# Ledger of designs, part 26: miniprotein binders against Mucin-6 (MUC6)

Target 1, 185 residues: Mucin-6 (MUC6), of Homo sapiens (Human) (q6w4x9r395to579)
Amino acid sequence: GHCSLEGGSFVTTFDARPYRFHGTCTYILLQSPQLPEDGALMAVYDKSGVSHSETSLVAVVYLSRQDKIVISQDEVVTNNGEAKWLPYKTRNITVFRQTSTHLQMATSFGLELVVQLRPIFQAYVTVGPQFRGQTRGLCGNFNGDTTDDFTTSMGIAEGTASLFVDSWRAGNCPAALERETDPCS
Short names: E, the ipSAE of ESMFold2; O, the ipSAE of OpenDDE; V2, 0.75 times the mean of E and O plus 0.25 times the DockQ between their complexes.

## First folded at step 4 (miniprotein)

Design xk1 (from sD7 with T43R R47E; at its last look DockQ between E and O 0.02; V2 from the best seeds 0.00; counts 0 for: pae E 17.9 > 1.5, placed apart)
Fold by ESMFold2, look of step 6:
Structure xk1 (fold): chain B 185 residues (1-185), chain A 83 residues (1-83)
Amino acid sequence: as target 1 above (185 residues)
Amino acid sequence: DPLEEAKKLIEEALRLAKEGNPEKAIELVIEAIKIAAENNLPRVIWEALLVAYEIALRTGREDLLERIIKALEEAIKILEEQG
């Protein structure tokens, strides 16, 4: 299965459903029981222009009980807060420079992450067939049906990308339906 | 000021970990995560999470990682309930 995060905040799910959103949060991209040690993949988006609708990917994070691998827009790779020279290996994860513009995180558990560093910071997630029907997050549920790919963190299928994306945020950001100012302020 | 309180907890946690008290250090970082989630301070949640993982791994206390992951899950739940 393939999920992509491309410029302009475009996402294509494991079931090939495309959508675009705008937000400045950390989002759960992929969570699955197939990831060891309660693993999750997260995406960090930030403002890329003067408009709230101008957001872009600035980092991708793999988090588990063993690892916290951060691949950021500034090309520094850290694991558990320490900068790492590439290639970098753990028992089940290898991070290496694929090309002058691409990094790859390969794993023994069926997850592959390729990060394009330049000219635009983008990410490409590939999971093996054992993940079918067992994923949740911005990349969808990988069940072959695009009509339920917008399933929220509460398990509710939504008809709009905004509500779906907001349900997967982890942190402060404007929700699609929330006002940014308090009338009483 | 919740921002400054959470930052102070993270700083104290780093000090405690260096002094050989990783259990208390992790408790403080988890409290910082809760304060940040309750006050919509996402960059502080991220910073605290990084600090918590560094402490658990560098002190060899992998048993504390489950608590850190649970704290993240609860922080997400708090944010979802407010949205």
Scores: ipSAE 0.000, ipTM 0.113, lowest interface PAE 17.9, mean pLDDT 73
Fold by OpenDDE base, look of step 6:
Structure xk1 (fold): chain B 185 residues (1-185), chain A 83 residues (1-83)
Amino acid sequence: as target 1 above (185 residues)
Amino acid sequence: DPLEEAKKLIEEALRLAKEGNPEKAIELVIEAIKIAAENNLPRVIWEALLVAYEIALRTGREDLLERIIKALEEAIKILEEQG
């Protein structure tokens, strides 16, 4: 399964359903029992301009009971808030520089993350077949059915992206908007 | 212990690079690769390569990757000879 966060506010689920939203919160991208230690992958969005439609991905966070890894445009920060030179290794996770503009987080449990740092901060999530039907979050449920990808954290299928996305907020933030504007805004 | 020796070299390389000496850092990485190859430690070679890449890009010394490539070629030969 491949999930992508592109163009600042575009998401393509594991089931290949594309959608767009504008929010300035931290959202759960991927949660699954296949992730050890109650692990979750999250996306941080922030304002990129003055209007509500000008939002963009600014960081990706992997959080578990044992690890916290924050990948932003300028640094990789770990549990203690320390910025690290790469590669950074834990028991099951390795973060390393893939190219001059890309970082990769490799894991032993079937999760792969590639982050494009420049010119646009974008993220690409890959999960193994063992995750099929066992994922939840903005990346969907990876069951081959696009019609139920907008399943909320409460298990309710929504018809709009905004309500779906809002249900996966990791904190108290403004409501997400669903607008078709310039993806670079 | 070759494993510990190689890892120590890699750690020192990172330190040197952070201190502004990427050339010396790369030399240590090359040495680590050699030790790893001679002792059939491919995982250490992989780590060394990742470190070298990081050093090169962070310091803007991509030219140093040429040396790493050569070291890798030699390491591969050594590993192949070991079977």
Scores: ipSAE 0.564, ipTM 0.817, lowest interface PAE 0.7, mean pLDDT 93
Fold by ESMFold2-Fast, scan of step 4:
Structure xk1 (fold): chain B 185 residues (1-185), chain A 83 residues (1-83)
Amino acid sequence: as target 1 above (185 residues)
Amino acid sequence: DPLEEAKKLIEEALRLAKEGNPEKAIELVIEAIKIAAENNLPRVIWEALLVAYEIALRTGREDLLERIIKALEEAIKILEEQG
């Protein structure tokens, strides 16, 4: 499965459901029992002046019991608060520069993250087939049905992106504003 | 074991660059590239290039990449001859 965070405010879920939101918070992008040591992938959004979006992705975070890997739009990679030179390797995770404008986080557990640094900070998440039907968060539930891709943290399918996004906030932040696009495409 | 020798050189290079010696670091990267080419280890050449690029970027020493480009050109010739 593929999930993308593009253009500052666009998200396409693992089941190919596109939506937009306007938010300034850390959001849970992906949680799954397939991620080791209570792992979760998170996305940080903040205010921006980019056309068609008043907020934009500013960092992606992989958090587990052992690691807090932060990849920021300023091209800084940290783990547990310490800046790392690339390639950076742990037992199960390698972060490296794939191209002059792209970083990749490869894992041994079926998760891959590619981050575009320039000209616009964007993220692309790939998960293996073992994640099918076992994902939660902004990237959806990866079950092949787009009608329940807006499943909140409480397990309720919502009709609006803003309620869905707000349920996955990982901090005390303002509510997101919905700008849904192509809901039936 | 040329694989382990090359990997150790790459790790030592990154350490030296962090400690403020990027010129010595690049010498070790070039040596790792040579060992990798002579032993048909293209993945190690790729890893050495990633380290060289990071060193140049972090230290502002883009001039060091010219040395790496020359080493890579020689490595590609060796690799093609052995392939």
Scores: ipSAE 0.177, ipTM 0.604, lowest interface PAE 4.5, mean pLDDT 77
OpenDDE base, second read of step 5: ipSAE 0.557; ipTM 0.813
ESMFold2 (binder alone), look of step 6: mean pLDDT 81; pTM 0.780

Design xk10 (from xk1 with Y53E E66L I69L)
Fold by ESMFold2-Fast, scan of step 4:
Structure xk10 (fold): chain B 185 residues (1-185), chain A 83 residues (1-83)
Amino acid sequence: as target 1 above (185 residues)
Amino acid sequence: DPLEEAKKLIEEALRLAKEGNPEKAIELVIEAIKIAAENNLPRVIWEALLVAEEIALRTGREDLLLRILKALEEAIKILEEQG
């Protein structure tokens, strides 16, 4: 399966459902029992540097009990807070420069991440067949049915992307709906 | 032996570049490429190239890539003669 994060805030799920959203938080992209050591892939979104009304991807994070690998739009790669020069290898993960504008994180457990650094920071997630029907998060459930791709962290299928995305917030940041509330309402 | 020697040179090159010596780092990368070519280890040459690119980009020393290109010309000839 393929999931893409493109054009700032556009996402296409593993079941090929496209959507877009507004958010300034860390979100769970992919959570699965197929990931070792309670692994999860996350995306960090923040305000666009040019327009404060738009948000864009600024970093991708792979978190497990052993590793916290962060790949950011400023071309810095860290693991557990320490900056790493590429190629960076662990037992099961290798991060390397695929082209002058693209980084790749290859794993031994069926997950592959390609990050475009320029001209726009974008991410592409590939998972093997063992992940079929075993994924949760912004990339969807990978079950071959796009109608339930907006399944929240509580297991409820939503009709709108905003509630779906908000349910996959990771970390201590305000919900998208709370930030959109007008101060003069 | 040659595989581990080349890998250690690549690792040492990355360390030297981080410490502010990209010129010496690229010398070690070139030595690793030569060892890899002489022992028919093309994947090690690929890994050395990834490290050389990282060093050039992080230090702003694109000029060091020319030295790598010259080393690759020699490595390709060695690999072809072994083939």
Scores: ipSAE 0.012, ipTM 0.458, lowest interface PAE 8.1, mean pLDDT 80

Design xk5 (from xk1 with L14M K18E R58E)
Fold by ESMFold2-Fast, scan of step 4:
Structure xk5 (fold): chain B 185 residues (1-185), chain A 83 residues (1-83)
Amino acid sequence: as target 1 above (185 residues)
Amino acid sequence: DPLEEAKKLIEEAMRLAEEGNPEKAIELVIEAIKIAAENNLPRVIWEALLVAYEIALETGREDLLERIIKALEEAIKILEEQG
């Protein structure tokens, strides 16, 4: 299965259900018992530079008991808060530059992430067949049925994206983007 | 001032798109991207790109999206050569 985060605010689930994402927080993209060490893939959304009402993807996070790998639109890769030079390798994960504008996070457990850094920050998630019917989050449940792709964190299938998206908030919202220089200083 | 010039082009593009002239709006967005790339203003490229995407999305014009992608590829090359 394939899930994509494109155009700043569009998501296509593993069952190919497209929807528009609106929100300024960290959201769970993918949780699964197939991910080792309680792993989860998350997306950080914040306000865009053009419109106050628009939101865009600003970072993708892979979090487990051992690792917190953050790939940001600023082209910085960190693990557990420390900047890493590419290629960066752990026991089960390798992050490397696939092209001048794309980074790839390859894993040994059937998850692959490709991030387009420039010109538009976008993310593409690929999972192996072992994930079928065993995923939760914004990318859907990967069961071949699009009618339940908006299944909330409480297990309820919703007909619209709004309540679904809010149910997958990770609880930590990034601050609104500020000008580099504080106008009060 | 290239920053002011690029910002003015983006503002004019938004006005033209709202008036129903997406073709001219995209021309101004591409010019803003070029100015921003040549003057190392990546934030302005990002803002121009968001405007272009909104125009392409609202009009359903894939041909306008292709023009934007080509301009961004040229901008990336300029930025990489300067880095």
Scores: ipSAE 0.000, ipTM 0.083, lowest interface PAE 20.2, mean pLDDT 69

Design xk7 (from xk1 with K7E E11L L50F)
Fold by OpenDDE base, second read of step 5:
Structure xk7 (fold): chain B 185 residues (1-185), chain A 83 residues (1-83)
Amino acid sequence: as target 1 above (185 residues)
Amino acid sequence: DPLEEAEKLILEALRLAKEGNPEKAIELVIEAIKIAAENNLPRVIWEALFVAYEIALRTGREDLLERIIKALEEAIKILEEQG
């Protein structure tokens, strides 16, 4: 399954459902029992302009009981907020430079993350077949059905992206907007 | 095992750079590149390159990248000779 976060505010789920939202919060991208130590992949969105529609991905966070890895445009920060030199290796996770503009997070448990740092901060999530039907979050449920990708954290299927996205907020943030007022955001 | 040897050098390079010796670090990276080239391990060359890049960025010693470029040129020659 492949999930992409592109263009600042666009998401394509594991089931290949595209949608757009504008939010300035941290959201759960991927949660699954297949991730060890209660692991979760999160996306951090922030304002990229003056309008509410000017939002963009600014960081990707992998968080488990054992590891915290924050990949942003300028640095990779782990645990105690220390910027790490690459490659960075843990027990089952490796973060390294793939290209001059791309970082990769490889894992031993079937999760792969590629992050484009410039010119636009974008992320690409790949999960193995063992994750089929066992994923939750903004990347969907990876069951081959696009119609139920907007399943909330409470297990309710929503018809709009905004309600779906809001349900996966990791903190107290303003509600996400579904409006496509700015095509450049 | 040349793969293991090269990777150890790369890791040691990172350590040395963090300790404030980027010049010695780059020397180890160059050595790793040579080993990799001689044993047809292009992946290791790639790793070495980005480690060198990381060292240069973190230490502000971009001047050291010139040495890496030369090492890469030599590595390419070695790889080409191997066929």
Scores: ipSAE 0.381, ipTM 0.722, lowest interface PAE 1.2, mean pLDDT 93
Fold by ESMFold2-Fast, scan of step 4:
Structure xk7 (fold): chain B 185 residues (1-185), chain A 83 residues (1-83)
Amino acid sequence: as target 1 above (185 residues)
Amino acid sequence: DPLEEAEKLILEALRLAKEGNPEKAIELVIEAIKIAAENNLPRVIWEALFVAYEIALRTGREDLLERIIKALEEAIKILEEQG
């Protein structure tokens, strides 16, 4: 399955449901029993330079009991607060430069992350078939049904993205009303 | 083993650059590129190139990238001569 974070604030879920939001917080992209050591993938959004109301992706975080790997739009990679030079390898995770404009985080547990650094910071998440029906977060539940892709952290399926997005906040950010931007709406 | 030798040079280059000697680090990267080219190891050439880019980026020594471009041009010539 593929989930993408593109154009600063557009998300396409594993079941291909597109949406947009205007939040400025850290959000949970992906949680799953398939991730070791209570792992989770998270996305950090902040205000864009073009509009005070518009937001953009500024960092992607992989957090587990052992690691806190942060990949920032300024090409800084840290683990547990310490800057790392690429290629950076742990037992189950390798972060390396895939091209002059792309970094990749490869794992032994079926998760792959590619981040585009330039001209705009974007992220692409790939998960193996073992994740089907076992994901939750902004990337959706990966069950082959888009009607419940907006399942909140409380397990409630919403028809719009606003409550869905806010339920997956992972930081001490101010509460804000989010708006859904759907190509079909 | 040429592969093992080239990989050791790349790892030592990263260590030297982190310790504040990017000039010596780039010298080792260039040596790794030459070994890889002479032994038909194109993936190692790309790994060495990206390590050189990392060294230049983290140390602010973009001037060192010109030396890498010249080494890459020689590596391409060697690979072409081999087949």
Scores: ipSAE 0.190, ipTM 0.644, lowest interface PAE 4.5, mean pLDDT 80

Design xk8 (from sD7 with K7R T43L R47E; at its last look DockQ between E and O 0.57; V2 from the best seeds 0.00; counts 0 for: pae E 12.4 > 1.5)
Fold by ESMFold2, look of step 6:
Structure xk8 (fold): chain B 185 residues (1-185), chain A 83 residues (1-83)
Amino acid sequence: as target 1 above (185 residues)
Amino acid sequence: DPLEEARKLIEEALRLAKEGNPEKAIELVIEAIKIAAENNLPLVIWEALLVAYEIALRTGREDLLERIIKALEEAIKILEEQG
């Protein structure tokens, strides 16, 4: 299973459904019982241009009861809020510099994250087959059916990406819109 | 144990760089590369290169990578003479 977060807030789900949204929040990207210690992968989006409809990925966060790993363009930060120099290793997770522009988070539990730091911050999530039908969040439910990939945190299938994305907010922040129209643009 | 010695130098290099001394840190990385080459430990050379690159990026001292490249060239000569 592959899920990608690219460019102008474009997402492609594990079931290959593409969508775009415009929001400035932290969102649940992937949640699954296959992740240890109630683990979740989250994506942080912020304004990236002059238009309010220009938002982009600025960080990816892995969070469980045992680990907090924040990957942004400038740093990797862990549980106690201290920036870590790479490579960084826990029992089940290794974060290392794959190339001058890419970081990799490899795990023993079937999750792989590759983060492109430059020129544009992008993320690529790979999960093993054990995750089939066992995922929730912006990357979809990995069940082979794109029609219900927009299933909200309350279990409701939505036809609109913005309502789906809003349901996966992980903090107090403004509602996401598929796009924002400004009459002065 | 040359493997343990080289890895200790790499750890100390990270500490020195975090303390604001990237020049000394790179000197220790170079020493680790030499030890690894003399003992046919190319994986440790790779580890040292990753640390050197991280140091250069975090400190803004990409100029120090020239010293690492020269050390790598010498390490390659050592490895080729052994093979």
Scores: ipSAE 0.000, ipTM 0.274, lowest interface PAE 12.4, mean pLDDT 78
Fold by ESMFold2-Fast, scan of step 4:
Structure xk8 (fold): chain B 185 residues (1-185), chain A 83 residues (1-83)
Amino acid sequence: as target 1 above (185 residues)
Amino acid sequence: DPLEEARKLIEEALRLAKEGNPEKAIELVIEAIKIAAENNLPLVIWEALLVAYEIALRTGREDLLERIIKALEEAIKILEEQG
């Protein structure tokens, strides 16, 4: 399965349901019992420099009980707060420069992440067949049915993306939270 | 096992919220956040927060959102002191 975060604000789920994303917080992209040590993949969004009413991806985080790997739009890679030079390898995870504009995080547990650094920060998530029907978050549930791709953190299937996206907010929001009714802050 | 204890609280909170008792649900979620923070389980804190935010969002209760923000601020302090 493939999930993509493109154009600063567009998401396509593992079941190929596209939607537009707007938000300025950290969100759960993917959580699954297939990820070791209670792992989760997260996305950080912030205001776009072009327009304060638009948001863009600024970092991708892999968090587990052992690792907090952050790949930011500034091309900095950290693990547990320490900057790492590439290629960076742990027992189960390798982060390396795939091309001059792309980083890849490869894992031993069926998850791959490709991050485009320039000209626009974007992310592409690939999961193996063992994840089928066992994912939750912004990338959907990977069950082959797009009608329930907007399943919230409470397990409720929504017909609209708005409540679904908000249900996966995981903190780390800017202090001056931007509201749709307040385009400038 | 603090992980199992915290997750049981989240499961019970989900049940209570679906039964129309968001106040009690939020109490259990805050308890789960506290246990998770004290035992260095950051992913469980995120799980509890997601449930709490959704409860506040569905009920429109600003007072519940305020309680969750305060619980999160306390949890962050505990996590920072432990790591």
Scores: ipSAE 0.105, ipTM 0.526, lowest interface PAE 5.0, mean pLDDT 77
Fold by OpenDDE base, second read of step 5:
Structure xk8 (fold): chain B 185 residues (1-185), chain A 83 residues (1-83)
Amino acid sequence: as target 1 above (185 residues)
Amino acid sequence: DPLEEARKLIEEALRLAKEGNPEKAIELVIEAIKIAAENNLPLVIWEALLVAYEIALRTGREDLLERIIKALEEAIKILEEQG
């Protein structure tokens, strides 16, 4: 399964359902029992312009009981808050520089992450077949059905992206917007 | 243990680079690559390459990557002779 976060506010789920939203919060991208140590992949969005429609991905976070890895445009920060030179290795995770503009997080448990740092901060999530039907979050449920990708954290299918996205907030943040209010943003 | 020796060199290289000596750092990486090749440890070569790349980019010394490429070419020859 492949999930992409592109263009600042666009998401394509594992089931290839595209949608967009505008929010300034941290959201759960991927949660699954297949991730060890209660692991989860998160996306941090922030305001990138003057309007509320100008939002963009600014960081990706992998968080488990064992590890915390924050990948932003300028640095990779680990458990102790220290910025690390790459490659960074844990027991089952390796973060390394793939190209001058791309970082990769490789894991031993079937999760792969590629992050484009510039010119636009974008993320690409790949999970193995063992994750089929066992994923939750903004990347969907990876069950081959796009119609139920907007399943909330409470297991309720939503018809709008905003409500779906809001359900996966990792903190107390403003509500997400489903549609772009400023087409010029 | 050649594996440990090579990895130790890589770690030292990273330290030297952070201290502002990327040239010496790259020399250690090259040495690590050689040791790895001579002992059929391709995974260590990969690790060395990743570190070298990071050093080059962080220090703005991408010119040093040419030396790494040469080292890699030699390593490949060594590996081929062993295989």
Scores: ipSAE 0.612, ipTM 0.834, lowest interface PAE 0.7, mean pLDDT 93
ESMFold2 (binder alone), look of step 6: mean pLDDT 81; pTM 0.782
OpenDDE base, look of step 6: ipSAE 0.596; ipTM 0.828

Design xk9 (from sD7 with R47D E66R I69Y E73L)
Fold by ESMFold2-Fast, scan of step 4:
Structure xk9 (fold): chain B 185 residues (1-185), chain A 83 residues (1-83)
Amino acid sequence: as target 1 above (185 residues)
Amino acid sequence: DPLEEAKKLIEEALRLAKEGNPEKAIELVIEAIKIAAENNLPTVIWDALLVAYEIALRTGREDLLRRIYKALLEAIKILEEQG
């Protein structure tokens, strides 16, 4: 299954349901029992520099008990708050420069993320068949039925994208991108 | 002007959907998607796709959703040729 976040405000779910995303917070894209150590993929949206009404993807975050990997539009990759040089490898995850304009996060557990840095920051999520019917979040439930893709965090199918999106907020915006301004070291 | 032609088709599609003719509305949106793809207007493609999908969901027609998916595949091929 494939989920995409494009043009700053457009999302296509794993079941190929397109919708427009107008949020300025950190949102859960993908949660699944197939992700190790309570892993989740998240997207950070902020207001576009072009218009007050426009919103844009500014970072993608993979969070688990072990890792907090942040890939931001300014081409900085951090893990647990520390900047990393590419290629960056952990036991299960490798982040590397696929092309001059694209970064890739490859995993051993069936999740792949490709981030386009230029001309517009965009993300493309691919999951293996083991994730079928076992995903939650903005990318949908991957069950082959688009009519229930707006299932909220409480398990309720909504008719509109706005209520669906709001249910998957992961906290304050843009907390995932904020650096510790006074590190001890 | 391809941009104006695509917008006009989308506006007519919305009118037809409101009149209770979603099948014709979807056909017009698919035409708008193709025009937008041929003229490298990706934001118009997404706007048209969203409109088509909303119409299909409101009518509960699975066959209309399948037509939208086919139109998307065609648009992707056209955009690849333009690239």
Scores: ipSAE 0.000, ipTM 0.082, lowest interface PAE 22.2, mean pLDDT 70

Design xn11 (from xn0 with L58Y E62T L69I)
Fold by ESMFold2-Fast, scan of step 4:
Structure xn11 (fold): chain B 185 residues (1-185), chain A 83 residues (1-83)
Amino acid sequence: as target 1 above (185 residues)
Amino acid sequence: SDLEERLKREIELVEKWLKELEERAKKGGISEDVKKLIEEARELVKRAKEALERGDLYTAATLLIRAFILLRRAAERLAEEEE
């Protein structure tokens, strides 16, 4: 299955349900019992451009009991707070530069992440067939039925994206870091 | 927990980096934008420490990521201004 985070504000779930994302927080993309050491894939979103309605992906995070791998739009890769030169290898995870504009995180447990750095920071998540019906988060439940792709963290299927997205917030995140910084000033 | 111990180490690393950037900024001639990035990062680190004390590991982790991104932006702008 394939899930994509594109254009800073567009998501396509594993079951191919498209929706738009208007949040500024860290969100759970993927949780599954198939991920070792209580692993989870997360996305960090922040305000973009001159429009208050626009948000952009700024980092993707893989968090487990062993690792906290952060891939930032600034092309920095860290694990547990330490900057890493690529290729970077752990027991089960390898992060490397796939092309001049793409980084890849390959794993031994059926998860693959490709991050486009330029011209726009975007992420592509691939999971093996063992993940069918075993996923939770913004990428959907991967059960082959798009009508319940907006299943919240409480297990309720929603018809719209807003409550679904809000239910997958990771922690307490005030909008725009509680102060608007004008990045274009 | 194992994650909690790692987050404590990450906070120490981020605090050290924040202090280094604040010292570079004190040498003078920095923009208001850089000052704001450093101030916002300082507040995020404070909240991350508070979240960790509460045992809210996910909140602590996400606040540290946001602090890291702001410190990266501050460091890049400082480097541009020093050129």
Scores: ipSAE 0.000, ipTM 0.215, lowest interface PAE 13.2, mean pLDDT 73
Fold by OpenDDE base, second read of step 5:
Structure xn11 (fold): chain B 185 residues (1-185), chain A 83 residues (1-83)
Amino acid sequence: as target 1 above (185 residues)
Amino acid sequence: SDLEERLKREIELVEKWLKELEERAKKGGISEDVKKLIEEARELVKRAKEALERGDLYTAATLLIRAFILLRRAAERLAEEEE
């Protein structure tokens, strides 16, 4: 399964459903029992301009009981906020520079993350087949059905992206704004 | 839990960092942008502590992450302004 966060506000789920939103919060991208130690992948969005529609991805975070890895445009920060030199390796996670503009987080448990740092901060999430039907968050449920991708954290199917996205907020943040996906983006 | 203890340590570190940056900001000549970043970060830390107290560890963690990002920005800009 492949989930992408592109163009600052565009998301394509594991089931290949595209949608767009504008928010300035941290959202759960991926939760799954297949992630060890209650692991979760999160996306941090912030304002990139003056208008409410000017939002962008600023960081991707993997968080578990054992690990905390923050990938931003400028650095990789772990645990207590210390910036790490790459490659960074834990027990089952490795973060390294893939190219001059791309970082990769490789894991032993079937999660891969590629982050484009420039010119636009973008993220690409790949999960193994063992994750089928066992994922939740903004990346969807990876069950081959796009019609139920907007399932909230409470297990309710929503018809709009905004309500879906808001249900996956981590923390008290303003409500997200919905906008249709531009297929040309 | 291990996560809770880690978050407590992170809060302490962030608070220390906030204090340091605020002291530097008091010297004058610092932009309003930097001050706003510091202020926003402080608010996030406050909220993180509150989340931690109620056992909402992931909320606390994500708030701290945002605080770290803001503080990094503040520190970088502050360093540039002090030159």
Scores: ipSAE 0.059, ipTM 0.479, lowest interface PAE 3.4, mean pLDDT 88

